# Designs tried in a protein design chat: VH-VL binders against q0aze0. Part 26

Target 1, 268 residues: q0aze0
Amino acid sequence: MKIILVNNRFKENTEKKAQEIAGQLSALNVEVIIDNGLDEPYAGTVDFIMVLGGDGTMLRAARRYGQRAIPVLGVNMGTVGFLSNIEINELAEYLPLILREEYSLEARMMLEVAVFQQQSLLTRVFCLNELLLRSNSPRMLSFALEISGQKLEPYRGDGLIVSTTTGSTAYSLSAGGPIADPQLDAFIVTPVASHIINKRPLVVSPEREISLHLLEEREAIIGIDGQIKMDFGAENRVLIKRAPHPLLMVNLKAKPFFTSIDRSLQRQ

## First folded at step 13 (VH-VL)

Design Y1
Fold by OpenDDE, fold request of step 14:
Structure Y1 (fold): chain C 268 residues (1-268), chain A 123 residues (1-123), chain B 112 residues (1-112)
Amino acid sequence: as target 1 above (268 residues)
Amino acid sequence: EVQLVQSGAEVKKPGASVKVSCKASGYTFTDYAIHWVRQAPGQGLEWIGGINTYTGDTYYRRKFQGRVTMTADTSTSTVYMELSSLRSEDTAVYYCARDESYFDYLSGTFDYWGQGTLVTVSS
Amino acid sequence: DVQVTQSPSSLSASVGDRVTITCRSSQSLVYSEGNTYLSWYLHKPGKAPQLLIYDVSTRFSGVPDRFSGSGSGTDFTLTISSLQPEDFATYYCLQATHFPLTFGQGTKVEIK
C-alpha cells in the first residue's frame, strides 16, 4: 500500500504528525509520501490519501489529487470544518480499517473551472468548493452570467460565487446562499452584494454549464477555493461545469451533516 | 472601509507583560486572519505570529513561542497579542495586519495594517 | 528558516528614475498549484506599512501602475518605472510560502 499524507504549511504540528504517522506506517510496510505543498504532486499510483488539518488543507488535496479516483480521508487536527471525518486522536483506532480498506466512500461533486483569454485556454482547475469572481477594487462589477447558453440579466455587484453543494457551507453561505445537502449534486450560484435586491441564489443542475465574463473594461479576480487567485479582465471568460470525476471521501465514522451544522457554523 | 485600530503606546519594565489590541472593522472579521509584525529601532520588519480568527489556530514564530499569546474576540472583532517576559530587545513598534483566510488556509499577504503600537521596555 | 535577502540595502535615486529592487530567497517560494507567496510593501517612518504587490506580480488595489513585480522561484524584483516624490521609503519583500513568514531586510530608497 502507498499513502500520501497531506499537511498544512502553516501548521507545524501537522508536519510533525505526518512524520510520526509516516514512521508508523513504514513500520507496517506501507509506503508513505508526505505532501506539504512544496513539491509537485506525486505522479505515481497511490492507494489512499490522508489529509492532516482542516477544510482548507482538504481543498488543496482535492485540487491536487481529486481527479485520480483515490480515497481521501480528512483527519481533523483541532479545527472546525465539514470535510474531516475523524480526529487525529482517533487515527490509531481506525488505522487497521484503513489498511484493510474496510471503509465506505462518499462521492462529492467537484467543479471544473476553465479560464480563457479569447479562445485560448489559460488554465483549468478542478476544485471542491467554489469559484469566486470578485472586484479588484471597492467598486462593483458588471458581468454576464450564462447557464447552458441562456443569458441572464447582467449582474452588478461585488461578485459572484459558483459553488458545489460541498461548498455551500463555505463562502457561499456567507454571501447568503443556501445550505445544501452534500449528497446532492448541484451548482449553487450566489451573488455577492448585488445592488439588485431581488437577485436570489440559483440552484442549478450539474448537467448544465455556467459561463461568466465581464461587461466592462475593469480588472477582477477569480478565486478558487479561497486559495488560488488569478486576474480576470474583459478579455477573459470562465466556463464552469461538473468535473468528470468526484472526490472520493472516506467515511470511517458516521458524521451527520445536519446535526453538525450549527456547531461547525458557530465560528462564522 | 477596512480599518485596523491598535491600542496606545505602552511602557513596561523588563520581565513584565504587555497586551496590545487590534480592533478590526469594515469587513467580516472571521474571513481574515490577523498577524503581528514588529519593527525595532533601526531594524527591519519582523513577523511575530498570527491568529486565524475563524479556527482560532495560532501561528507563532519559534523565537517567540512560550512568550507570545494571541487571542481573538469575535464579539468585538478584536485581536490581542500578549508578550510576556519582556526584554529591552522587545522595544519596537508593533503592527497588526490583515491576511485573507479560508478555513485553515492563510494567504500570507498583509493587505491592511494597523497604525502601530510603540512598546518600550526599559528599567 | 527561509532567508530572504534584498538588494541593494539602500539606493539613491531622483524623481523620474527607474528603480529596481531584488529579493532572493534561500529556497524556492513555489507552492501548491504554482502559487508563489511573495509580496512587496512600502514603509515610511511613522506610518503603517502598505501592500504594493502580492503573488509576485499582482498590484494591490489603489497602487499606481508605476509599481510592478516580477520573478519566479527564488528571485523576485520590484520595479518602479518612474520614481515619484512619495515613493521615497523603505521597501520590504515578504515570503509566506514557508513557515515561518520572513521579511527581507529592507531597501531604503533615498533622494539623490
Scores: ipSAE 0.898, ipTM 0.941, lowest interface PAE 0.5, mean pLDDT 94
Fold by OpenDDE, fold request of step 14:
Structure Y1 (fold): chain C 268 residues (1-268), chain A 123 residues (1-123), chain B 112 residues (1-112)
Amino acid sequence: as target 1 above (268 residues)
Amino acid sequence: EVQLVQSGAEVKKPGASVKVSCKASGYTFTDYAIHWVRQAPGQGLEWIGGINTYTGDTYYRRKFQGRVTMTADTSTSTVYMELSSLRSEDTAVYYCARDESYFDYLSGTFDYWGQGTLVTVSS
Amino acid sequence: DVQVTQSPSSLSASVGDRVTITCRSSQSLVYSEGNTYLSWYLHKPGKAPQLLIYDVSTRFSGVPDRFSGSGSGTDFTLTISSLQPEDFATYYCLQATHFPLTFGQGTKVEIK
């Protein structure tokens, strides 16, 4: 068996724990690779991924490995969030199940984000939570939203969020988007800022495609999961689709989503 | 509109403790982490540590571990840094600085700074 | 800890001069998805430091065009194309790819 341990660069305790876990797993004849984000993702075949940290760390892991159909387990290291399944102090208890591959999986839809320069593809990213289009200046943006070839009235505001249902409890929520059941596949399109009049959040079928481009020659920024930033100008367009493969999240312990919302959101 | 306002200058004796405050305004408090940086006379900038206002997680430079405590009060949008067992070499101007955060992710870019707080340690 | 070394430690220049400051890290600052957490700050005595450049080359809002950042891996540069009177200060680079965060020792830009 081969396992990747993903840790957080700023949480030193996650690095220490990763090393400790690696030692324990090695003693059980399990090959371990530690991914601290300083190297390229491991390209070889792996059986399991453990994410040590919080939701941000999970998002990074999802972007790096989510398209490889590898079970991903969130192991909470003392933070709050929605994407961890067990606590670090529970790992010893569940480790036998992991090694025997006795666990259930929950498929979570991911976004496929493609940024173009005219007809040329600049970059393609898969992400678990959301894409954020925002102005690079204090001024509002004017941009066009198209859904499966249907052109909506132009948007005018600070920006726009296209989120998965998983991401509904993240930045989209702060912008006034709905909380969505993570077991539901859908896009959530949430306008950013109160300057957008007569625009409501949209719940869009995962079968549809979403396109964005600016209606003016201004510079904007695209943010992915709050961790990737790229410039976005008048010559660019972004196409958002459902990713061809979902993230396979490991469920070792029951974690009811709706009963944990208040606790998880109390710090927001 | 974004502002970080720090508490006033402090004079302390060796062995004492000092607690500096940093009040944030003009943005959503829990969307950003706060770091502390100091500059001793004739020296450069030195990172002390930071606090994630969303998770409550703290990040301390090892040389300060055991002496530094950072806390955040969301109700007042204020972050505190307490430094104990003060030494003469702790004499410095202390700055708080804002850092974008997303859950347990920190960018490590300090876009806005407090005005600084002079802490003098002398017998 | 990752060491960050700036060069030079000090320099004298005149208004209108092109100024280049170098920052070298002991390890690569490249992180996930190609992100590189290297930023530049301007600091004047008695004032708060100010962000100039982040992510190696992105100019912070309100920062004049004369400031630019470049580099990759372990070598980074801050360039002031035409030095202005208000630019005389000490400049610092900061790496945040590795824990703990570390500043360069600073570069003091003085009037000739």
Scores: ipSAE 0.896, ipTM 0.940, lowest interface PAE 0.5, mean pLDDT 94
Fold by ESMFold2, fold request of step 14:
Structure Y1 (fold): chain C 268 residues (1-268), chain A 123 residues (1-123), chain B 112 residues (1-112)
Amino acid sequence: as target 1 above (268 residues)
Amino acid sequence: EVQLVQSGAEVKKPGASVKVSCKASGYTFTDYAIHWVRQAPGQGLEWIGGINTYTGDTYYRRKFQGRVTMTADTSTSTVYMELSSLRSEDTAVYYCARDESYFDYLSGTFDYWGQGTLVTVSS
Amino acid sequence: DVQVTQSPSSLSASVGDRVTITCRSSQSLVYSEGNTYLSWYLHKPGKAPQLLIYDVSTRFSGVPDRFSGSGSGTDFTLTISSLQPEDFATYYCLQATHFPLTFGQGTKVEIK
């Protein structure tokens, strides 16, 4: 059995803990690869991914490995999040269940994001929470949104968020979007500081295609899961679809999503 | 409209402690970590550490480990840095700076800075 | 600790000159998915530092077009295409790919 341990570059304690866990797993004849983000993602066969950190660390794991249909377990290292399932001090208790594959999986929709320059594909990335289009200057953006070929009235404001239901409790919530049950598949389209008062958040079928482009030359940024940034200008277009595969999140311990909603509101 | 306002200059004796505040306004406090950077006379910039205001996690350069404590008060949108066992080498201007964060992720980019706080350590 | 070395330590220039400052890291600054956490700051005496460039080449909002960043891996440059009177300052690069975060030693740009 081969397991990837994913950790965070800023947390020395996380790295020490990852080495300790790797030692314990090696003693059980489990091969361990540590992914701290400094190397290319492991390309070989992997049976399980363990994320040691908070939701931000989970987002990186999802982007790197989410399309490979590998079970992913979030292990909280002292920071409470929506995407962790167990605490680090519970890992020894649950390890036998992990090794016997006695757990369930929860599917979480991901976005497939394709960025173009004119007619040419620049890059294709996946994300778990959201794509953010935002201004990179004091000036507002003027941009076009199309949903499955249906052109909406132009937007004017600071930007736009296209979120999954998992991302509904993240930046989309702060921008006024609805909280969505993460068991639903949907896009949530949330304007950021719109100067057009009729631009309300939209909840959109996951079968739709969402396209964005600027209507004026302005400096803009595309952000992915709050961690990947790309310059975006009038020569660019982005196309957003449901990703081919959902993230497969391991469930070892019951997670009461609805009782956690108040925590999300308090953080805002 | 983003502002980081620091507390005023301090004069301390060797062996004492100093606590510098950094009050944030004009943005959502928990969306940005706060880092502390100092500049001693005639020297460049030196990173001391930071605090993730969302998670409460702290990150200290090893040189300061055991002498520095960073805390955040979400109710007042204020971060504090306390440096103990002061030495003359700690005489510097201390800056707070914000770093975009997303849960436990930090970018390590300092977009807005406080005005600086002069801390003088002398007999 | 990752060492970051700037060159030159100081330079004298006139308004209108093109200025180039280099920053060399002892290790690659490439992180997950190609993210490279290298940023540039401007610092004037008695004032707070100001962000100019982040992620190697992305201009911070409101920073004039005359500032640009380039480079990859271990070698990075900041270019000021036409120096203005307000640009006389000390410039720093910062790497944040590796813990601890480390600044270059600074480059002082002085009026000739």
Scores: ipSAE 0.715, ipTM 0.872, lowest interface PAE 1.4, mean pLDDT 90

Design Y2
Fold by ESMFold2, fold request of step 14:
Structure Y2 (fold): chain C 268 residues (1-268), chain A 123 residues (1-123), chain B 112 residues (1-112)
Amino acid sequence: as target 1 above (268 residues)
Amino acid sequence: EVQLVQSGAEVKKPGASVKVSCKASGYTFTDYAIHWVRQAPGQGLEWIGGINTYTGDTYYRRKFQGRVTMTADTSTSTVYMELSSLRSEDTAVYYCARDEAYYDYLSGTFDYWGQGTLVTVSS
Amino acid sequence: DVQVTQSPSSLSASVGDRVTITCRSSQSLVYSEGNTYLSWYLHKPGKAPQLLIYDVSTRFSGVPDRFSGSGSGTDFTLTISSLQPEDFATYYCLQATHFPLTFGQGTKVEIK
């Protein structure tokens, strides 16, 4: 069995814990690869991914490995988040179940984001929570949103968020979007500080394509999962689709979403 | 109008401790980590460490490990840095700076800074 | 610790000049998905530092377009295309790809 341990670049104590866990797993004849983000993603066959950290570390793991249909377990090393399933002090209890593959999987929709300069593809990335388009100056943006070729009236404001239902509790919530059941597949389109009062958040079928471009020269930024940022200008366009594969999240411990909403949100 | 307002200048004897505050306003406190950076006379900028106000995690440069403690009080939107066992080499201007956080992720980019607090360690 | 070395340590220039400052890292600053956590700051005596550029080349909101950043891997450059009176200051690069975070030693840009 081969496992990737995903870790955080800033948290030295999680690196020590990752090495300790790797040693324990190796003693059980499990091959372990540690991914702290400094090396290329492991390209070979992998049976399981264990994320040691919070929801931010899970987002990086999802972007790197989410399209590979590999089970991913979130192991919290601090405050409980939305994407962790067990605590680090519970790992020994659940390890036998992991090794016997006695767990269920929950699929979480991901976004496929393609950014163009005119007609040239600049980059394609995957996203678990959201894409943010925002102004990079004190001036507001004027931009166009198209949904499956249907052009909406122009937007004016600080920007726009296109999130998954998983991302509904992140930036989208702060911008006034709804909390969505993460078992639903949908886009949630949330304006950021819109100066056009009738621009409400939209819940959109995952089968749609979403396109964004600026209508005037302004400095803007595309942000992805709050961790990847790209310059975005009048020469650029972004296309957003449902990713080919969902993230497969491991369920070992009951974690009811609705009864936990208030506790989980106190961290935002 | 993002503001980071630090406590006033301090004069300390070698071996004492100092606690500098950094009060945040104009933004959601838990959306940003707070880092501490110092500049000794005639020297460049030196990163000391930081605290993720969302997770409570702290990150200290090794040379300060064991002498520095960073805490956050979300009810007052204030971060504190306490430096103990002060030496003359700790004489510096200490800055707090905010760094966008997203759960346990930190960008390591310091977009807004406090005004600085002079700490003088003199016998 | 990753060493970050700036060049030059100081320079003298006139208003209107093009100024170039380099920052060299002892290790690659490339992180996951190509993210490169290198930022540039301006610092005047008696004032707080100010962010200019982050992620190698992205200007912070409100920073004039005469400031630009470039580079990759281990070698990075800050360019001021036409120096203005308010630009006389000390400039620092910061790497945040590797723990601990480390600043360059600074580059003082002086009149004349």
Scores: ipSAE 0.722, ipTM 0.873, lowest interface PAE 1.3, mean pLDDT 90
Fold by ESMFold2, fold request of step 14:
Structure Y2 (fold): chain C 268 residues (1-268), chain A 123 residues (1-123), chain B 112 residues (1-112)
Amino acid sequence: as target 1 above (268 residues)
Amino acid sequence: EVQLVQSGAEVKKPGASVKVSCKASGYTFTDYAIHWVRQAPGQGLEWIGGINTYTGDTYYRRKFQGRVTMTADTSTSTVYMELSSLRSEDTAVYYCARDEAYYDYLSGTFDYWGQGTLVTVSS
Amino acid sequence: DVQVTQSPSSLSASVGDRVTITCRSSQSLVYSEGNTYLSWYLHKPGKAPQLLIYDVSTRFSGVPDRFSGSGSGTDFTLTISSLQPEDFATYYCLQATHFPLTFGQGTKVEIK
């Protein structure tokens, strides 16, 4: 069995713990790859991914491995988040079940994001929470939103968020979007500081295609899961679709979403 | 208006401790980590460590491990840095700086800084 | 620790000159998905440092467009296209790809 351990570049204790766990697993003849983000993602066959950290670390794992349909387990090492399943001090208890593949999977929709310059594809990335379009200057943006070829009235404001239901508790929530049940498949489109009163958040079918472009020259940024940033200007367009594969989250321990909301959001 | 306001200058003897505060205003406190950077006389900038105000996680440069403690008080939007076992080499201006956070992710970019706190260590 | 070395340590230039400062790291600063956590700061005596450029080349909001950043991997530059009197300062690069975070030693820009 081959397992990837994903950790956080800033948190030295997760690196030390990852080495401890890797040693423990190697003693059980389990091959372990540690992914701290500095090397190319492992391309060979992998049976399981274990994320050592919080929701931000899970997001990186989802972007790197989510389209490979590999089970991903969130292991909390501190603050309880929305995407962790077990605590680090419980890992030894659950390890036999992991090795026997005795767990269920919860599918979480991901976004496929394609950024263009004119008609040329610049990059294609996947994300679990959201795409954020925002101004990179004191000035507001003027931009167009199309949903499956339908052009909405132009937006004016600081930007726009296109999130999954999993991302509904992240930037989308801060911008006034609803908390959504992550078992639903949907886009949530949330304006950021809109000067147009009628621009309310939209909940959109996952079968739609969403397109964004600027209507005037401005410095803007596309943000992906709050961690990937790309310059975005009047020459660019972004297309957003449901990704081909959902993230497959491992469920070993019951962690009901709705009772978890209060604990996870207490820190905001 | 984003603002980081630090406590005033300190004069300490070798072996003592100092605790510097950094009070944040004008933004959501838990959306940003706070880092500490110092500059000794005639020297460049040196990163000491940081605290993620959302998770409570701390990150210390190895040379300060065991001597530095960073804490955050979300009710007052204030971060504290305590440096113990002071030496003359710890004489420096100490800055706090803000770093965008997204859960446990930090960008490592310091967009707004406090005014600095001079700590003088002399026998 | 990843070492970050700036060049030159100091320079003198006239108002209107183009100024280039380099920053070299001992390891690649490329992280997951191509993120490169290199930023540039301006520091004047008696004042707090100020962010100029982040992610190699992205200008912080409100920073004049005479400041630009470029580079990749281990080699990075800050360019001031037309030096102004207020640009007299010490400039620092910071890498945050690797723990611990490390600054360059600084480049003092003196206006003739």
Scores: ipSAE 0.714, ipTM 0.879, lowest interface PAE 1.4, mean pLDDT 90
Fold by OpenDDE, fold request of step 14:
Structure Y2 (fold): chain C 268 residues (1-268), chain A 123 residues (1-123), chain B 112 residues (1-112)
Amino acid sequence: as target 1 above (268 residues)
Amino acid sequence: EVQLVQSGAEVKKPGASVKVSCKASGYTFTDYAIHWVRQAPGQGLEWIGGINTYTGDTYYRRKFQGRVTMTADTSTSTVYMELSSLRSEDTAVYYCARDEAYYDYLSGTFDYWGQGTLVTVSS
Amino acid sequence: DVQVTQSPSSLSASVGDRVTITCRSSQSLVYSEGNTYLSWYLHKPGKAPQLLIYDVSTRFSGVPDRFSGSGSGTDFTLTISSLQPEDFATYYCLQATHFPLTFGQGTKVEIK
């Protein structure tokens, strides 16, 4: 068996724990690769990915490995989140199950985000939570939204979020989007501080495609999962569709979503 | 408008503790982490540490571990930095700075800064 | 810790001059998905530092076009195409790819 351990660059305890876990796994004849984000993703075959940290770390892991159909386990290390399944102090208990591949998987829809300059592809990214289009200044943006070729009325506001159901509890929620069951596949399109009161969040079929572009000669920013940023101008287009493969999240321990979300919202 | 307003200047004796506050306004408090940076006389900027206001996670430079404590009060949108066992070398202007946070992710870019707090340590 | 070294430590220039400041890190600042966490700040005495450039080359909101950032890996540059009177200050680069975060030692831009 070969396992990737993904840790958080700013949380040194995750690095230390990764080293410890690596030692334990090595003693069990398991090959371990530690991904601290400083190197290119491991390109070889991997049987399991363990994410040490919080939801942000999980998002990074998802972007790097999510399209490879590898089971991904979130191991929470002292933070609040929705994407971790077990706590670090529980790992020893569940390690035998992991090694025997005795666990269930939960498929989570990911986004495929393609950014173009005219007709040229600039970048393609797969992400678990959302794409954010936002102004690079205090001024509002004007941008066009198309869904499966249907052109909506122009948006005017600070920006727009296109989120998965997994991402519904992230930035989309702060912007007034609905909380979605992560077991559903759907796009959630949430306006960010729109000057048009009637602009409501949209729940869109995963079979559809979403296109965005600016209607003015201004600079904006595309954000992906809050971690990737790129300039976005009038000559750029972004196309969003369902990723061809979902993230396979490992489920070792039952973690009720709706009770968890209530708890999380109460602390905000 | 985004603003970080820090507490006033402090004069402390060696061995004492100082607690500086940074009150944030004009944005969603828990969407950003707050870092602390200091500048000693004649020196450059030095990163001390940061706190993720969403997760509560703290990140301290090893140099300050054991002496620094950062806390966040979401009800008042205020972050505190307490530095104990003060030394003359701790004399500096201390700045708080905002950093975009997304769960346990920090961008490491300080887009807005407080006005600074002078902390003088003298016998 | 990752060392960040700026060059020069100080320079004298006149209004209208092209100014270039370099920042070199002891290790690559490239992170996951190609992200590079290098930012530039302007600092004047008695004032709070100000963000100029982040992610190597992205200009912060409100920052004049005369400021630009470039570079990759371990070598980064801040360029002021035409120095203005208000630009005389000390400039710092910051890396946030590696823990702990570290600043360059600063570059003081003085009036010639």
Scores: ipSAE 0.888, ipTM 0.940, lowest interface PAE 0.5, mean pLDDT 94

